VH-VL binders against Glutathione S-transferase TCHQD (TCHQD). Designs and how they scored, part 1

No score or structure here was measured in a lab: all are predicted.

Target 1, 266 residues: Glutathione S-transferase TCHQD (TCHQD), of Arabidopsis thaliana (Mouse-ear cress) (o80662)
Amino acid sequence: MQLYHHPYSIDSQRVRLALEEKGIDYTSYHVNPITGKHMDPSFFRMNPNAKLPVFRNGSHIILDTIEIIEYLERIAEVSSGIEDATFNREVVEWMRKIREWESKLFTLAHIPDNRRLYVSKFLRMVVIARMAESPDLASAYHRKLREAYDTEDKLKDPGALRRSKDHLLRLLDEVETKLEGTTYLAGNEFSMADVMLIPVLARLSLLDLEEEYISSRKNLAEYWALVRRRPSYKKVIGRYFNGWRKYATLVKTWMFVRVRSLLRKY
Unless a header shows other numbers, all headers, positions and changes below count from the first letter of the chain; antibody chains aren't numbered by Kabat.
F, E and O are the ipSAE of ESMFold2-Fast, ESMFold2 and OpenDDE, as the mean of both directions, binder to target and target to binder. V2 is 0.75 times the mean of E and O plus 0.25 times the DockQ between their complexes.
[cut] marks letters that were taken out.
Atom coordinates printed by the task and the answers are left out, and those that the model quotes come from them; centres of patches stay.

## First folded at step 10 (VH-VL)

Design u2
Fold by OpenDDE, look of step 10:
Structure u2 (fold): chain C 266 residues (1-266), chain A 120 residues (1-120), chain B 107 residues (1-107)
Amino acid sequence: as target 1 above (266 residues)
Amino acid sequence: EVQLVESGGGVVQPGRSLRLSCSASGFTFSSYWMSWVRQAPGKGLEWVAYISSSGSYIYYPDSVKGRFTISRDNSKNTLFLQMDSLRPEDTGVYFCARDLGSYYDAFDIWGQGTPVTVSS
Amino acid sequence: DIQMTQSPSSLSASVGDRVTITCRASQDIDNYLTWYQQTPGKAPKLLIYDASYLQSGVPSRFSGSGSGTDYTFTISSLQPEDIATYYCQQYYDYPLTFGQGTKLQIT
């Protein structure tokens, strides 16, 4: 089994958390979306949407995060001899609910404009370069360029930004309420619902919004402290974003983008 | 000054119970995860129990699971350890310890300890 | 459970000497390691967390290093007040576990 992913990708984090929690071995491939590696022709041919993660088991390729997690659940069940191959209803409902919030716009809105615009421009240049190298993929690359411009337009729309924020607030409030009655999101046992939520909280932490969105909610704050103590979290997210680590990771990526831009090596 | 003070230790026979207390001062007790750590005479340190800030999450090692109960009263800034079915191997000094904070299961503040002796 | 093995169990050194203690974990603990100092009759004192970060107020002669399963605690110049037993502790996974300790004496 192979996973194409990156530590910055929320969906990548979800899948990796699932893999770790289930004890499933996999080959890890880093594809950095900030540096434009997801636009490489070989990867892009396999995944024209250029979204992470990509899960591959032999000839079987899955691109949808929830589908990947469901697939992993089945693998784990078969291995354990347990014939309950389906998520319970509550787990599935939470997974879907959490997935409804799209983090991209929210994240970009909280990145300084100078850095955001710099990376955006860089990525557009990468796409243009790839188009020149692979004319057969030109139509798909054009689609990606259009998406990039659409994203920029949304970032200029206060209404869109507010809707994204409000969606997150509602989600977190629902989580807060749920956690009043249960240890974890879908009951008293850790589940894939938690796997979906944890990367959202991690993103908030990464953006220095932990105090505003997490600490302000009593149950969620304690829950967040709990889940960060899990080995799966430590391995998948903590090593990159805990404490001082987040600066090292971000600086490294930023420097790489800067150097490539200066050299016009796209 | 940040301080933890344990009490409740003593000498008991096997099978009996003791309740330890730890009084916290100098910090917001309700914001911290707390642990009990014990040390047998002339031996090393052994983690005994862990409790989250509100008490919602509790952890035990197998050595004490089912016999010991950790709890807290945040209104009184007090941590408790109810020890039931005590065994000779439970003999030692029991420390309450404060979690460093956030996601660190390191302990930055310790009490002086309270001695527990289980003997026939 | 993660087993923590310290080496040596005891050592003697002279004032001013460089002292090194090692701790090995039974599995990769990804730098989730602390070092404690315990003087006789006292509670443990946190010196280092996350394998290499000094706790506030701890003298700079103390340091930690390592990765994976192997970690090292170092006193660059041993002082008389450093007579104590030192413990490593992992917090990668539950149960939290300590090394058996290293008793340090001054010759």
Scores: ipSAE 0.867, ipTM 0.931, lowest interface PAE 0.6, mean pLDDT 94
Fold by ESMFold2, look of step 10:
Structure u2 (fold): chain C 266 residues (1-266), chain A 120 residues (1-120), chain B 107 residues (1-107)
Amino acid sequence: as target 1 above (266 residues)
Amino acid sequence: EVQLVESGGGVVQPGRSLRLSCSASGFTFSSYWMSWVRQAPGKGLEWVAYISSSGSYIYYPDSVKGRFTISRDNSKNTLFLQMDSLRPEDTGVYFCARDLGSYYDAFDIWGQGTPVTVSS
Amino acid sequence: DIQMTQSPSSLSASVGDRVTITCRASQDIDNYLTWYQQTPGKAPKLLIYDASYLQSGVPSRFSGSGSGTDYTFTISSLQPEDIATYYCQQYYDYPLTFGQGTKLQIT
């Protein structure tokens, strides 16, 4: 089994957390979306939406995060001999609810404009170079360019940004209430609902928003401290973003993009 | 200013019980996760238990699980360790320790320790 | 359980010497490691967390490095007050575990 992912991607983190919690071995391939590696022609042919993660088992390719997790659940069930296990409705309901929050617009709105625009210009140059390199994919690359401009238009819409924030606040309030009665999100045992939520909290931490969104909620704050003690979190997220590590990780990524842009190596 | 003070240690026979207390001062006790750590005579350190800031999350290693109970009273700034069915291998100095913070299971403040001896 | 092995078990050095202590984990702990100093008759004191970050108020002659399973604690210029036993601790997984300790003496 192969996973094409990057540590900064929320959905990549979700799939990787599921793999680690289930003890499933996989081969990791890093595809850095900030440097445009997800737009390389070989990867783009496999995944024309250029989305991460991409899960592969033999010739079987799965792109949707919840479908990947459900596939992993079935593999784990077959290995354990549980053929007729009933799906936990509460876990599935939480997974869908958490996925509905749009994290990309929220994330981009919290990045300083000068750095965001610099990376955006770099990525557009990468796409243009890839179109010249692979004319057979030109229409798909042009679609990705249009999608990037459409995202920039949404960032200028204060209503869209406000709705994204309000949605997150409602979600976190629901989580806060639930955690009054249970150790984890869908009960007293760790589940795939927690796997879906943890990367949302990690994104808020990465953006220096813990005080506003997490620490203000007593139960959520303690839950966040609890889940960070798990080895799966430490390996998948903490390796790159725990405490001081996030600043080193961000500086390294930014220097890579600046050097590549200055050398005009796209 | 910031202090942890353990008490309740003593000499007891195997199979008996002791209750350790740790009084906290100089910081907001209810905001911190707390642990007990012990040290057998002439030996190294062994982590014994943690308890979350609210008391909702508790963890024990196998060596003490089922015999020891960690608890806290945030209104009195006090951490407790109830030690039942004591064994000679539980002998040592017991330290109360404050967790450094949200991302590190490292102990930035320690008490001076209270001695526990289990012998017949 | 993750086993932590320190070496050497004891060492003697002169004031001004560079001192190095190593700590090996039974598995990769990805820099989730702390170092403590325990002066005779006293409680441990936190020196270094996350393998290489100095706790506030710790002298800069102390440092930590390493990765994976192998970690190093260094005193760049030994001082008389550094007589102590030094412990590493992993916090990658529970139970939290400590090394056996390294007793440092001055010649």
Scores: ipSAE 0.648, ipTM 0.859, lowest interface PAE 1.9, mean pLDDT 87

## First folded at step 11 (VH-VL; from u2 with heavy chain I58T L100E)

Design v4
Fold by ESMFold2, look of step 12:
Structure v4 (fold): chain C 266 residues (1-266), chain A 120 residues (1-120), chain B 107 residues (1-107)
Amino acid sequence: as target 1 above (266 residues)
Amino acid sequence: EVQLVESGGGVVQPGRSLRLSCSASGFTFSSYWMSWVRQAPGKGLEWVAYISSSGSYTYYPDSVKGRFTISRDNSKNTLFLQMDSLRPEDTGVYFCARDEGSYYDAFDIWGQGTPVTVSS
Amino acid sequence: DIQMTQSPSSLSASVGDRVTITCRASQDIDNYLTWYQQTPGKAPKLLIYDASYLQSGVPSRFSGSGSGTDYTFTISSLQPEDIATYYCQQYYDYPLTFGQGTKLQIT
């Protein structure tokens, strides 16, 4: 089994957490969207939307995070000899609810404009070069250019940013209420609902927003401390972002972008 | 000024019970996860239990699970370890330790320890 | 459980010497490792966390490094007050486990 992902992607983190919690071995292929590798013709032919993660097992290619997790659940059932283990309905409802929050707009709004626009310009130049190199894919690359401009327009709309923030606040209030009665989101056992939520909290931590969104909610704050003690978290997210590691990771990422842009390496 | 002080150790017969206390001062006790760590005479350190800041989450290694109970009273800044069905191998010095609970499971403040001897 | 193995178990050195202690984990612990100093008759003292970060108030002669399964603790210039037993501890997974200790003596 193969996973095309990047460690900083929320949905990649969700799939990797699921794999680690279930003890499923996989081959990891890093595809760095900041360098434009998700736009290379080989990857783009496989995945014309250039979205991460991409899961492959033989002839099965699965692009949707929840579908991937459902597939992993079935594999775990077969491998363990448990023929009929099922998601409970509450877990599925939480997973859907958490996925509905638009994390991309929220994240981009918290990145300094000069750095965000610098990367955006670099990626547009990559797309243009790839269109010239692979005319058979030109229409698909053109759609990616349009998508990039649309995202930039949304970032200029204060209403869109406000709606994303308000949606997150409502979600976290609901989580806070639920955690009053249970250890984990969908009960007293760790579930795939927690797998969906943890990367949201990690994103807030990465953006230095813990005080506003997590620490202000007593049950959520203790839950966040609890889930960070899990080996799955430590391997998938903590490796890059735990404590002081976060700042080393951010420095390396920015230096990488500057070097590639200066070398004009597309 | 940040201080942890253990008490309640002593000499007891196998099969009996003992309750340890740890009094905290100089910091906001209710904000920290806490642990007990023990050290047999002339031996190394062994982690015994943790408890979350609110007391809602506890965890024990197999060596003490079912026999020991960690608890806390945040209104009195006190951590407890109830030790039931004591065995000679439970003999040692028991330390109360402050666990950050943020990004590191490291013990930055320790008490001086209370000795426990289990012998007939 | 993750086993932590320290080497050497005992070590003698002279004041001013560079001292190195190693700690090996039974599996990859990704720098989730802490070093403690325990002087005789006292509680352990935190020296280094996350494999290489020095705790506040700890002298700069102490340092840590390593990755994966292999970790190293170094005293750059041994002082008389450094007589102690040193322990590594992993915090990748529960139960938290310590190395068996390294007893440091001055010749």
Scores: ipSAE 0.727, ipTM 0.891, lowest interface PAE 1.4, mean pLDDT 88
Fold by OpenDDE, fold request of step 13:
Structure v4 (fold): chain C 266 residues (1-266), chain A 120 residues (1-120), chain B 107 residues (1-107)
Amino acid sequence: as target 1 above (266 residues)
Amino acid sequence: EVQLVESGGGVVQPGRSLRLSCSASGFTFSSYWMSWVRQAPGKGLEWVAYISSSGSYTYYPDSVKGRFTISRDNSKNTLFLQMDSLRPEDTGVYFCARDEGSYYDAFDIWGQGTPVTVSS
Amino acid sequence: DIQMTQSPSSLSASVGDRVTITCRASQDIDNYLTWYQQTPGKAPKLLIYDASYLQSGVPSRFSGSGSGTDYTFTISSLQPEDIATYYCQQYYDYPLTFGQGTKLQIT
């Protein structure tokens, strides 16, 4: 089994958490979306949407995060001899609810404009370069380019930004209410619902929004402290987010993008 | 000054119960996870239990699970350890300790400890 | 359970000497390691957390390094007040576990 992912990708974190919680071994491949690696023709042919993660088991390729998690659940059940491979209804409902919030716009809105615009321009140039190199993929690359421009337009729309924020607030309020009665999101046991939520909280922490969005909610704050103590979190997210480490990868990536831009090597 | 002060230690027979207390001062007690750590005479340190800031979450090692209960009263800035079915191997100095941060099980503040002796 | 093996169990050194203590975990603990100092009759004191970060107020002669399963605690220049037993502790997984300790004496 192979996983193409990036440590800071929310959906990548979800899948990796699931893998660790289930004790499933896999081969890890890092694909950095900020440097445009996900736009390489070989990878792009396999994944024209250029979204991480990509899960591969032999000839079977899964691109959807929830589908990957469901697939992993089935693998774990088969290995354990448990025949009832159906997710609890509540777990599935939470997984879907959490997935409805798209983090991209929210994240970008909290990045300084100078850095955000620089990376955006760089990635557009990468796409243009790849389009020229692989004419057979030109249509798909053009779609990605359009998406990039659409994203920029949304970032200039206060209404769009507010809607994204309000969606997150509603989600967190629902979580807060649920946690009043249960240890974890879908009950008193850790589940894949938690796997979906944890990377969202981690993103808020990364953006220095923990005080505003997490600490302001009593149950959520305690929940956040609890789930961060799990080995799966420590291995998948903690090792990158603790202390100064959270900046190490970002700084390296930033420098790489700057150098490439200066050299016009896309 | 930030400090923890343990009390309630003593000499008891096997099978008996004892309740330890830890009084916290100098910091917002209700914001911190707390733990108990014990040290047998002339031996190393052994983690005994942790409790979350509100008291909603607790965890124990197998050595004390089912016999010990950690609890807290945030209104009184006090941590408790109820020890039931005590055994000779439970003998030692018991420390209360504060977790450094919300997710770190590193202990930055310790009490001076209270001695517990289980002997027939 | 994660076993922490500390070495040596005891050590004698002179004032001004460089002292090194090692701790090995039975599995990768990804720098979730702390070092404590315990003087006789006193509670443990946190010196190092996350394998290499110095706790506030701790002298700079103390340091920690390592990764994976192998970690090292160092005193660059031993002082008389450093006579104590030192412990490593992992907080990667539960139950939390400590090394056996290293008793440090001054010759």
Scores: ipSAE 0.895, ipTM 0.944, lowest interface PAE 0.5, mean pLDDT 94
Fold by OpenDDE, look of step 11:
Structure v4 (fold): chain C 266 residues (1-266), chain A 120 residues (1-120), chain B 107 residues (1-107)
Amino acid sequence: as target 1 above (266 residues)
Amino acid sequence: EVQLVESGGGVVQPGRSLRLSCSASGFTFSSYWMSWVRQAPGKGLEWVAYISSSGSYTYYPDSVKGRFTISRDNSKNTLFLQMDSLRPEDTGVYFCARDEGSYYDAFDIWGQGTPVTVSS
Amino acid sequence: DIQMTQSPSSLSASVGDRVTITCRASQDIDNYLTWYQQTPGKAPKLLIYDASYLQSGVPSRFSGSGSGTDYTFTISSLQPEDIATYYCQQYYDYPLTFGQGTKLQIT
């Protein structure tokens, strides 16, 4: 089994958390979307959507995060002999609900304009370069380029930004209410619902919004503290974003983009 | 000044119970996870229990599970350790420790410790 | 459980010496490691967290390094006040576990 992912990718984090929680071994491939690695022709041919993660088991490729997680659940069940083959309905509902919030716009809105615009321009240049190198993929690259411009337009739309924020607030409030009665989202046991939520909270922390969105909610704050103590979290997310670590990771990526841009090596 | 002060230690016979207290001051007690760590005479450190900020989550090693109970009263800034069915191997100095918060289960503040002796 | 093994168990050095203590984990703990100093009759003091980061207020002569299963604690220039027992502790998984300690003395 192979996983193409990146530590910055929320959906990658979700899949990796699932893998770790289930004790499933896999080969890890890093594909950095900030540096444009996901636009490389070899990867792009396999995944024209250029979204992470990509999960591969032999000839079977899965791109949808929830489908990957469901697939992993089945693998774990077969290996353990425990025929509890069906996700609890509540787990599935939470997974879908959490997925409905798109983190991209929100994340970009909280990145300084100078850095955001710099990376955006860089990525557009990467796409243009790849388009020139692989004419057979030109149509798909054009689609990605259009998406990039659409994203920029949305970032200029206060209404769109507000809607994204409000969606997150409603989600977190619902989570807060749920956690009043249960240790985890779908009950007193850790589940894949938690796997979906944890990366969202991690993103908020990464953006230095923990006080505003997490600490301000009593149950969520304790939940956040609890789940961050799990080995799966420490391995998948903590090693990159806990405390001082987030600075190291971000600086490295930024410097890479800067150098490559200055050299016009797209 | 941030401070933790343990109390309640003493000499007890095997099978008896003892309740330790830890008084916190100088920080927002209710915001921190807390732990008990013990040290047998002339020996190393052993983690005994940990409790979440609100007390909703507790964890114990197998060595004390089922016998020890960690709890807290945030209104009184006090951490507790109820020790039941005490054994001679439970003898030692018991420290309360504060979780640093940002670095999970790294203990940045410790009390002076309270001695517990279990002997016939 | 994750076992933490310190080496050496005891060490004697002279003032000004470089002192090195090692800690090995039974599995990869991904730098979730602390170093504590405990002077006789006192509580432990946090010196290093996340394997290599110095706690606020701790002298710069103390340092930590390592990765995976192998970690090192170093005193660049031993001072008289450094006489203590030093402990490593992992917080990667529960139960939290400590090394057996290294007793440091000055000759």
Scores: ipSAE 0.883, ipTM 0.939, lowest interface PAE 0.6, mean pLDDT 94

